# VHH binders against o26223: the designs that were tried, part 241

Target 1, 191 residues: o26223
Amino acid sequence: MKLLWTSQHIKVTVHIDGKVSKMDVLEAIKTRRSIRKYQDREVPEELIDKILDAAMCGPSAVDERPWHFIVVRNREMLEKIPEVHPYGAMVKDAPVAIIVCCDSSLEKIPGFWVQDCSIASQNILLAAHSLGLGAVWTGVYPLEDRVEGIRRLFSIPEHVIPFSVIPLGYPAENPGTRDLFDPDRIHLEKW

## First folded at step 16 (VHH)

Design P44 (framework vhh_7nfr_2)
Fold by ESMFold2-Fast, scan of step 16:
Structure P44 (fold): chain B 191 residues (1-191), chain A 119 residues (1-119)
Amino acid sequence: as target 1 above (191 residues)
Amino acid sequence: QVQLQESGGGLVQPGGSLRLSCAASGFTFSRYDMSWVRQAPGEGREWVSRITYKGGSTYYADSVKGRFTIARDNVKNTLYLLMDSLKSDDTAVYYCARDAFEKYGFDYWGQGTQVTVSS
């Protein structure tokens, strides 16, 4: 893996199997949208590997790095996710989903695994976007019924907590731009 | 069937020491973080201390830092709280609690053991 930085509106060349990403970091952050409609196309395993590499690069509290990931491509398993996750209906239409999990045995500071897994989840979304894919974060933790349902469905051991389910694929929708900057939420020096 | 059973409470004078124990059964103790939580008369529950499943990390409430030590023995399935320099404000029922996987907080509690610090 080799990363080259070029200029303003920094274009990143990432040499993982010879492919080039031409989106700068701010552009990726500002243009990423939740994608819930996917083309009927398989996602190459090499792209999933790149996305998971990016997921593991996030900061982690006391460097505990508690993440584990389940990659689900089996159509029958994807079709069962909406039965235990009511807002995961789009997962059955995705070619692949990633389940972000916390191995509690790796936790060094209580409760911060939630932040660690949130950062990993966001990195998955950003990496997918930069590679021309669309994805959406569907919440599992802290909803006990969803945690239990996903645990049973994927035979996840009791010391591992499923955190999020992220379906992804080539986008079949193009949502419009958003203006999300709100200066009223910024307080200088004091509240 | 998950069971947590505390012992070691009692009456002690200010400045004294006590050692609390919690015997765990019905689950794989070595896979769970464990905590001590106390409740003083007329007050709400106060988290006291937590130890990670292998004992590699320990955490304490500001009110007990430097005075209490949490420890565990995964071979004996036992959690400990070593209490030094006890104060009257430490008077409470002390509960052994198992940290939940699925949520922040606790899913199983012991019956509690009474600690009374008075002259």
Scores: ipSAE 0.000, ipTM 0.099, lowest interface PAE 19.3, mean pLDDT 83
Fold by OpenDDE, second read of step 17:
Structure P44 (fold): chain B 191 residues (1-191), chain A 119 residues (1-119)
Amino acid sequence: as target 1 above (191 residues)
Amino acid sequence: QVQLQESGGGLVQPGGSLRLSCAASGFTFSRYDMSWVRQAPGEGREWVSRITYKGGSTYYADSVKGRFTIARDNVKNTLYLLMDSLKSDDTAVYYCARDAFEKYGFDYWGQGTQVTVSS
C-alpha cells in the first residue's frame, strides 16, 4: 500500500510496506518534516544501518568526527526517555530511537562538536525521510537537565555528551510541506 | 486548511495594556504548541512567547518577561497574549504561529495584528 504525500509541487511517495522511496537530495531536504506519530511497525535493521552510515558522512571540524550513536529499541528504555526529556514524549511511541552523542576526547577544536553533531543529526533526519521513515530531532544539549537525564539513563560516560534523541518509525501522520524560502534573508555581496 | 487569525491589536499609550487573540482552525489546536512572534519596523522577526499544547508550560523572551502573559483556550481554539506595561519598543506586528516542535520551527502563521505603543 502506497501512501502519497502531496504538496503543491512535490509529490512524495512513501511506501507503507517499508520500501525505499526514490527521492533526490533536494526533494528530501524540501519535503522533510518532523514526524511524531508512528505506525505500530518495526524498522528493519538494514534501514537503521543506512541511516547511521549517512550520519557519519557529514563533515566535521578538522575531521574530528566526534559522534557516537546509541540505537535504542528496548521498549522499556524508550518509555523512560520522556521521563528525562519532556519534549521527547513521542519517543515512547517510536519503534526505535537514535541518541547522538559527542565524545569530547575526540574534539580537536573546542565548540565545533555542536556543529558536527548537528550535521550528523540532520543527516539522520534526511536519510530517514528518504527511506520512507519519519523522524524528529529532539534537542538534548545544551539543556543540562536533559543532558544529565539521558546520561544517567543510558550510563553514558562523563566525557561523552548526549546531544540529540531522534525517534524513528514509519509515519502515521502527514504534516504537509512548508515553504520556508525568504528572500529577505538573502544578501548580495554585502549585508 | 490550517488558519490562524490574529486580532486585538491597536494604538495604546506607554504603560497601557492590550489583549491579543488568535483564532485557530483547520487542525487539532489542543495538540500543538503555539507561539507569538513579532516584527518591528525594519527589524527581523522576534520570538515573544510560547505555550505548550496543554498550557502546562509557558516561555517568554527576556524582553517581555514579567509583562506579557500567554494563554490558550483549547475549547475555543484560541491563543491569547496579554500585554501589560507596554513600551514603545513593543511596537510591532504580532503574529500567531503554530510550533512545528522543532527547536525554532513554525509551520503556520497568521496575517498578524498591528500593535502601536505611542504617546
Scores: ipSAE 0.000, ipTM 0.228, lowest interface PAE 13.7, mean pLDDT 88

Design P45 (framework vhh_7nfr_2)
Fold by ESMFold2-Fast, scan of step 16:
Structure P45 (fold): chain B 191 residues (1-191), chain A 119 residues (1-119)
Amino acid sequence: as target 1 above (191 residues)
Amino acid sequence: QVQLQESGGGLVQPGGSLRLSCAASGFTFSRYDMSWVRQAPGEGREWVSRITYKGGSTYYADSVKGRFTIARDNVKNTLYLLMDSLKSDDTAVYYCARDEYEGWPFDYWGQGTQVTVSS
């Protein structure tokens, strides 16, 4: 079965080199890149609010929506993240980071919170890109030392699991786009 | 309060037939696609069949095509699975599930009803 979908053309506004441009959803998906270098420039709270609104719009298993978010702007706290996350060195240079968490008390079906938080994390990356920002997903779960380190650092309760740390800011790098379409991974009717 | 309650399971000989029922309450049944999902001992869940909210379209796993028929009664808020030519491999707990997104995810499940096919 297929759901009835509207084919409305969805447009977003992106700031590029001080200019405003519009980006289609497919273009946004195809041109989004991990950004690890940020300008020394604040991200307005209004943009963070838009990003988090988009994060919460993702589908989730059994509509459980178990995600919670911690917004970190405090420089001392950002500088401590690399101490508990060895590959998160870029976080200390970001003006802001979002920690995606799962509240296990909201879990309706066992194990699907990982997919739910992955969807929320991807929506953060895509929304940031659409708003002219750069971001990168740094993995926390399922690495036990990172989970426990982040939990202690941000006073996260036992029933809440930190899933990812996503630093974001205005990009100070411009990686090229990638052509990733591989027809050999598409099978018609059977494997 | 959403509730799904299965019935009609039991022990049956190979080649036999069973009719499973699922009584739905606490929501507008006629607005949701419904599925049957089964779980055999020691195995993961296997989707069996789906029926659209008006009953206009039905879908079946390859393992049950031609043997099982899914049906619904929107006046009685009841989902059915008619099982013919049962095989030992059909032995499982059968769950009624409410679909919200093209068969995934299922947001409500029943408690299940055991079907055992053996001699």
Scores: ipSAE 0.000, ipTM 0.087, lowest interface PAE 20.6, mean pLDDT 83

Design P46 (framework vhh_7nfr_2)
Fold by ESMFold2-Fast, scan of step 16:
Structure P46 (fold): chain B 191 residues (1-191), chain A 119 residues (1-119)
Amino acid sequence: as target 1 above (191 residues)
Amino acid sequence: QVQLQESGGGLVQPGGSLRLSCAASGFTFSRYDMSWVRQAPGEGREWVSRITYKGGSTYYADSVKGRFTIARDNVKNTLYLLMDSLKSDDTAVYYCAKDWDEGLSFDYWGQGTQVTVSS
């Protein structure tokens, strides 16, 4: 509405007001934090199913949807991830991890699978947070040694590219909310 | 704009100690997790340590755990790395990083400070 923008010239603050048992989308985005410490407590399969459903709802270039997911609960396998992923030390302490993969045979537009898998990874983080879990994105692609290490560890075919490893669990840490809004990163009309 | 300035590097003998500092400006330092990352000659970047924005949690690479301590001063907008029992394998350029997410993304880097461990 033109009149609203021109007539009042007032400062508007938009705030998310979710309930303790209900988290809306903006609240989830604003309060999600990387969680690297987990309770020694199992995550129910129904919550993993909800998270993976959310992961597959992301937009995908030309609807190629190249993502595949490996759910890892086996303690021995989780303990081996840090051997091939130096920033993944926390994975061995998580009750479960999701490996986000791209099946290159499903790719329709060159290069967009990276964006597709990034979107899926972010949806996993947001969905986990909305369900009372904590998670962290640990990078695999484009680091060749990590890609090949994860591929070998989980018997991933050569046409499939492991993209990220996301450990999940009930949080054993409570980092505070961050205020990340930076007006210097917003440019009007031109750079 | 975001600026990160590292200092405190130098030449030390094996078993020696150094304290690295990173002066941050252009953003609200107290709202961001901070990391140290290093790069040895001819090798890729290696994550070293991370501290949460309030300083309540710290994380270390296995190669430095028990020898290095990460700390921050949110009043002075400064990040520290206290390095004890230095080894020749610790020789690298050390970088301060903002908005780092498990070594996948480094939104802002400093210029780096050289650490050389040699007789």
Scores: ipSAE 0.000, ipTM 0.181, lowest interface PAE 14.1, mean pLDDT 82

Design P47 (framework vhh_7nfr_2)
Fold by ESMFold2-Fast, scan of step 16:
Structure P47 (fold): chain B 191 residues (1-191), chain A 119 residues (1-119)
Amino acid sequence: as target 1 above (191 residues)
Amino acid sequence: QVQLQESGGGLVQPGGSLRLSCAASGFTFSRYDMSWVRQAPGEGREWVSRITYKGGSTYYADSVKGRFTIARDNVKNTLYLLMDSLKSDDTAVYYCARDYSEPWGFDYWGQGTQVTVSS
């Protein structure tokens, strides 16, 4: 295990080059990449539980926490997702996918469920990365055909809105690093 | 201004081949994953292929896998689609699209290039 940060940081273990290393929160945020190729390995239920726990830890407008999650492991169901989500072809090859949903009956302030479900989706991506998994956020809302397609496929009630589909698994690709810091987007004191 | 310009479409016989190009400008091309999306007459848009920003990974719809190859040239800011063993079902307008990963979708599209496969 390689230690590259102080013991005061929150530490998460990741499998890199067959060995376990630790990363802090900033490293996890900076090194997370969308992963669309997966190994033919099952993801343990305990890791899914940890990811969903992290998903529910995000801030929520007036603490409405409207999110619900569907965990899909059934191969036949995963293979049907690309039929209703044209940019979700990689879902066919993933061992599991999480569908992030909003229960509109839990909404306390109109419209903020989108931010709530976005936060939950990002937490899924970061938690998956921190646990040595790869994932990608495939957009559903606000695209009407995708929303209704996913709703019908998974028997989602009309008061529940499917927001995103996140396939995940052990990564079979390394897309490399990004340097996205742009100081021109930072304005001091005024625009 | 972000701009994507497709070229290389045309009329081909079944079993023929075509190479599509997409010239990108107005953004840092080498920082974006890119896709090809097609739309057949009277149908919705269908995703065809995707390539990561460095070209390290490629993805294909089952309908084109083994027949199409996506490629990119980050020096020339150009995306390619090499289409082999063309079928009548491949007849469509082909669009170059710029990907955003979270949420996965497309924010900019080209004007499209027509591919017609007929006898």
Scores: ipSAE 0.000, ipTM 0.215, lowest interface PAE 13.4, mean pLDDT 84

Design P48 (framework vhh_7nfr_2)
Fold by ESMFold2-Fast, scan of step 16:
Structure P48 (fold): chain B 191 residues (1-191), chain A 119 residues (1-119)
Amino acid sequence: as target 1 above (191 residues)
Amino acid sequence: QVQLQESGGGLVQPGGSLRLSCAASGFTFSRYDMSWVRQAPGEGREWVSRITYKGGSTYYADSVKGRFTIARDNVKNTLYLLMDSLKSDDTAVYYCAKDAEEWGLFDYWGQGTQVTVSS
């Protein structure tokens, strides 16, 4: 491993289920892992509200904020997601999933909704992690068959584009952290 | 550039065993989760198994759980799939894949190695 930079930590306090939790922002970013195994334990509505609040705080091109969210807790609906998303088998075992969507009628500059919804999706993952939950981003857009499958399954209007499906719950696995810093990808002043 | 080279496939009888290998080069193998994916003729791709970058966690499709074992050697940059109690429905081309970790996507696929289970 080649490490040239020293990590700096910013401490933050989050209230979870009436309890105080601390997770540094950099620690949250560096220790977040995709979680695909969940405890048989419900996620409180208050935590979902906090996650969605964080999702809507991302930067958005010309402040278009085109995102809409579908919160899915219905077991029968969660069990149908793998039928239209071949690598989404873990979704059926999650207590809840969030579908991130773009309302194309809210788009002010063509194409930037993808970046907007990507930021919202990442904020969901980081917020979930900071609150003691695990989550994974399962890709929908731009795969045509997944987009149409999810649209049909959740009665999503034709002008709305499903972007990602993010199952989440209390983690039943701990894959550990990754050391991904690669200084060879950093160029000083020019390529 | 990134190269994934599978080997170890072949013809085997039902109940037999095979060991697949994947030699990786062109990237820092020890920093990435790796997967095995298979595809039978005329069928879609089916994810088979995944191993985390340090080998601390392994995951399996229900169809192979208890019969297959995924392993890695980060010194030799090699991924393995140990296949026991092979069934005719395991017949497929097996691909080594560099897992993108998210989205159900893989950023690199090997050329594949054919596994045929028949008498």
Scores: ipSAE 0.013, ipTM 0.344, lowest interface PAE 8.0, mean pLDDT 84
Fold by OpenDDE, second read of step 17:
Structure P48 (fold): chain B 191 residues (1-191), chain A 119 residues (1-119)
Amino acid sequence: as target 1 above (191 residues)
Amino acid sequence: QVQLQESGGGLVQPGGSLRLSCAASGFTFSRYDMSWVRQAPGEGREWVSRITYKGGSTYYADSVKGRFTIARDNVKNTLYLLMDSLKSDDTAVYYCAKDAEEWGLFDYWGQGTQVTVSS
């Protein structure tokens, strides 16, 4: 996989079924699916760095940027996540997971951190997909059992709130694409 | 319509055992992961255990690990929870939950069955 970094346009070449395709932003959004099966293949650090860079590029309320990221590669820790996160089953099979967290001390306007961390999480998903990886958003917040479970497992301080766990890897499934466009959800000028 | 019906709850002494069952209908049971969730009085819901759709993998909360066993019969559309070495802290309403495909959520719940562990 030659990632040709040309200076002006991030051309992400995704190998789907051995074909190198260029994926633009709209394609990434439209074709992204949750991936819960992964190949027995390591994800290069370079790709994780790109994904995290993308995660930090989203807007936040009054530019508060409250997000922190825990990158988990340790096999033992990955295997423990399912013990505190019921949907974390696939995490044990992933080569890496990113835990998105909010530092509440950075929050300027109450409640907007959820939007901020959501945007960061979505950017992780899109970036991963664009890079030929599969990922899934496993919700942690606002479920208290998951929040506290992840907090304890990773020794997250009280003022920091785990928000999502996102396992990543090379996909070992292809769920296909969905057409989710619904014109009935579009209102012109008024409801 | 999706239906989940728990049974098998009751009163037991500490150290005792119970077997919970959940009868599922209204969906292809064998295609979905299933979970047990419990809620103690005055507490929030706590995830207990999960089993994959084919039964190949099982997961447990730390609080029940080594004591509880989740199983399923895809022919009978039934989920089970074997509870051994029960403790007072296991007292709760136990719910069968269907795992949602997205976001790591549960999309359907049963009415629950009461488990009371008391001397």
Scores: ipSAE 0.123, ipTM 0.609, lowest interface PAE 2.0, mean pLDDT 89

Design P49 (framework vhh_7nfr_2)
Fold by OpenDDE, second read of step 17:
Structure P49 (fold): chain B 191 residues (1-191), chain A 119 residues (1-119)
Amino acid sequence: as target 1 above (191 residues)
Amino acid sequence: QVQLQESGGGLVQPGGSLRLSCAASGFTFSRYDMSWVRQAPGEGREWVSRITYKGGSTYYADSVKGRFTIARDNVKNTLYLLMDSLKSDDTAVYYCARDATEYLGMDVWGQGTQVTVSS
């Protein structure tokens, strides 16, 4: 039996015996949804640290790890992001956003940075979800207008490429579960 | 072994003050948010207060806001709860807990310390 403790902005679920149900990796992957509505609640620094740690744990081409992260909490800056990112409207409502960037000078093999930053971005989403937060991947690269918009807004050097903007917060929506499994997308041995 | 141990509870008069301590061991204390939770006789557990792992932010239940102060010493691996202006309704067993979020929960608990507010 689970006990739910709610006080103001903090909700905790604990078993009567003190056991905590942890979200396993498959559960995190399966149940993750894009969250675009957030509570008026700050995200603890600890959680951001954990998310960023997770973001840096993914593989990269020849271990180049080209990623950089801009953590944005400034309200004014969050509100400006939608001005240069048309599909980033929810960012203004988030207490924090992470901008994933690539330092091209760190690339060892050209072009794989997209994969590297994608992995990092996905890990951010999964980690956020596993920690009770909601997040959404808003694509910046490869759209030049968004890339340059974010670049200018955050004074990002030319050799650094903004890749994604990921707002995060405690979720104020529940899109529900979905089943995306499609056996028609699975090919055995050959196409 | 991961462990939390509360101390400092006791009997106090209404309007009195107490200072609870929670000694942490077996884990990196400075990496975790910490909370106080209390349980009054015949009632469920009630969240009281939370402090972030660096101590930069504190949170309180409405019932204790303005009266209680949560603090921590990461060098001493100790969590504190300063309780002022105590009321009879504050009577409970107070637990220290390693705190995460809704999904991760509070995964480590102390044995609790009894606080009794009575005239």
Scores: ipSAE 0.005, ipTM 0.236, lowest interface PAE 12.1, mean pLDDT 88
Fold by ESMFold2-Fast, scan of step 16:
Structure P49 (fold): chain B 191 residues (1-191), chain A 119 residues (1-119)
Amino acid sequence: as target 1 above (191 residues)
Amino acid sequence: QVQLQESGGGLVQPGGSLRLSCAASGFTFSRYDMSWVRQAPGEGREWVSRITYKGGSTYYADSVKGRFTIARDNVKNTLYLLMDSLKSDDTAVYYCARDATEYLGMDVWGQGTQVTVSS
C-alpha cells in the first residue's frame, strides 16, 4: 500500500488482479455503449476466447446452458449478414462477429432459453468493453425472417435457433455515456 | 405519446439542396441516438445517417457521405438532415427513427417525408 501513497490528498491502495479487466464491473456496465464503427485491425483469438468464456458464465434456468456460438471472421460471410438483417449494416465493416444460438434440445424449462441467450449476449458486450473492444447486439430472435435468414446463411440445424449477431472490434467511435437512472421506476415495499 | 414527425421534403433538381427536420415528442430526446433511413419505391429500407445522443459523433452511409450532414438540437427536440448535391438516386421517402439498435435497430419511426430528385 505504502508504495503507492502520494503526499497529495488522494491515498491509494493497489492490488494486482491477474483475471480482472482494467475497469470494475459497475464502470463496465455504466460506460458500455453500442459501437458500430471499427478500426481496420484484427481482434486476437485470445480475446475472443476470453469473451466466450465470460458468455458461458451467465446464470441459466435449471442450469440448461443452451447457448452455442458461431465466430465469423470471413469477410464474404460478414458482408452477407445485412442482406438478412436490414439494420445490421455495421456487421460487414467489423473484423469479427459472434452469433449467439440456442440448442433447443438442451431446453429444460419452456421459454427460458431466451433469458439464457440474453444473458450470454450481454456478457459478450460487457467482456468486449472491458477488454478495450466495442460491440453491438443486433437482434435476430424472435423475428422469423431474420431467424430463417441467419439459419440458412450459416447452415444452422433446425433444432438450433439463432438469437443475436454481435459484431465487435477495436472502436473507431466514442459516443460517451448516457444518463439513464430514473428513480420513478423504483418502488419501495409496494407499488 | 412517443412520436416523430418529419418535414422539409419536396421536389428538387439534381445538384440541389434540401433540409429535412424531425420533431420528437413523448420521450427524452437527448438520451437517444437518432438516425435517418430512406426507402425508394419498390426497394428495401436503407440506413442513411446516425448521430449520437449529445451530437458528438456522426456516421453516414457510403452513398451519401460528403453530401449529407446530420445534426440535432436537444433543446428543441429536433433532428435535421442537410442534403447537398442531390442525385436522382436519392429519390425516396425519408424516415426519422430513434436508434435502439442494441436489439432490433430502429424502434420508433416517423411517418416519412417524400424527397423527389428529377430531371
Scores: ipSAE 0.014, ipTM 0.330, lowest interface PAE 7.5, mean pLDDT 84

Design P5 (framework vhh_7nfr_2)
Fold by ESMFold2-Fast, scan of step 16:
Structure P5 (fold): chain B 191 residues (1-191), chain A 118 residues (1-118)
Amino acid sequence: as target 1 above (191 residues)
Amino acid sequence: QVQLQESGGGLVQPGGSLRLSCAASGFTFSRYDMSWVRQAPGEGREWVSRITYSGRSTNYADSVKGRFTIARDNVKNTLYLLMDSLKSDDTAVYYCAKDLDESWFDYWGQGTQVTVSS
């Protein structure tokens, strides 16, 4: 029996007097959208610290936690990212970007660093959204031209792999929410 | 199996206009955000413009703001780029791209050449 259903109880993040109302975890997951337009407004260091704290709280294979982060606020450096990343044009308009990196010297199980850095990247996106910010994940690894371009721009050593570039800011767009629940992708007991 | 087919490029004088088209097949076009990306001779690829799946929101690179307009026809499964006031710096191969929202990977069509020359 195939069932057709959709979620109707999605709350939207609201702004009250410039402040974001609290939302639960499921609401944050369901209402987060990629944001590529930002207000000309600084993001406080305290919010970046909270976001990075959340990033480091993700599970990792054998607790290897291979992630390192570069926080970029320098306008000249942000303006150079589109030169090495074709989908990074919005980064130059963001007040700040976080580059998620893997330090391969911290890797204990070969290949699982990709999952570890993916978890850290998603936590950045969710934490930013929960704090009233917008962000977007722009892919770097495994595209070798992007990896080497970002490495050269930010003087990243050879044993460290840039994984993603995530611009962040106060959102200047509201794309609305998506209904992505698809029951045909759920299999009971067997394929 | 996603297929994207660009067309509408050509040789044009500075200050001229062109309209690029991208015919999409193999996926539900109306459910995905779409972008235009370009690659100039001897340079890397540059993102140009994005349009949401509904057509209600658009974004543009600073280099093309006020000159280019992105549009879509969800009935015809076609993406458009209307290019006005073309400059020599707009000379590039133009690609349409699927699924930039939440996408970590690039996907482009085969491209269409635009040459702006006096």
Scores: ipSAE 0.005, ipTM 0.251, lowest interface PAE 10.4, mean pLDDT 83

Design P50 (framework vhh_7nfr_2)
Fold by ESMFold2-Fast, scan of step 16:
Structure P50 (fold): chain B 191 residues (1-191), chain A 119 residues (1-119)
Amino acid sequence: as target 1 above (191 residues)
Amino acid sequence: QVQLQESGGGLVQPGGSLRLSCAASGFTFSRYDMSWVRQAPGEGREWVSRITYKGGSTYYADSVKGRFTIARDNVKNTLYLLMDSLKSDDTAVYYCARDSGEWYAFDIWGQGTQVTVSS
């Protein structure tokens, strides 16, 4: 019976700069969707600051924290992203985009910056969702054409590698929930 | 008005070769990464290969790596799949698909072209 076996979801009140959020971590993870349609509304700088704070809280290999972020609000610059990124058309329609970068001079263990920047990118998506915004991760690294294009467009120095472009804004679409749990991908004790 | 049209499929013997083409219209082809996706009878869709918008990078499923080559001509707005050393397991309808900007996510599909590898 559903009455006897209904799963219990616990909602936790989270305080963010004195404001209350009612989305728990599991709910945020399970309900986050890629959002590509945005309202014509400005995203306050205080929300971007909270998102970037969350991005920097991710675990990092030997605590190297090689991430740098470019916040792009300039309409002309957002409109140029499609010229160097194939699916950049959605980015031009966003009020803001965050470019996640790796400063290779901060790297302590070769190659782990990819994992560090992936964690930062995911934290941006989750934080945006928890704050009522929508976002999408558009891939840059390891696609050479995109890396070079983004580097040139934003005057990124050679020792810094652009990793992802994440447009965000207030969502103008509401995609349905996905059921992604697959027990066949879980192996007990051995492969 | 956005359209992808495949051609070049057919019947071929094991070990044979085929060239698939995909003509793109209604959008700026040179601005999109493109993929080939196949579907065998009674099975789901399987991603086969991807090429970035300028052709600087190509990617292949392990099942076709070393046998298939993806290519594009941005002047002709055409995507290609060069298939060599074909196996019975390659029998499928092959679709070209436009990359939506996420890995393995596609927003425009062609109608498909049948490839049958049999003796």
Scores: ipSAE 0.000, ipTM 0.221, lowest interface PAE 14.1, mean pLDDT 84

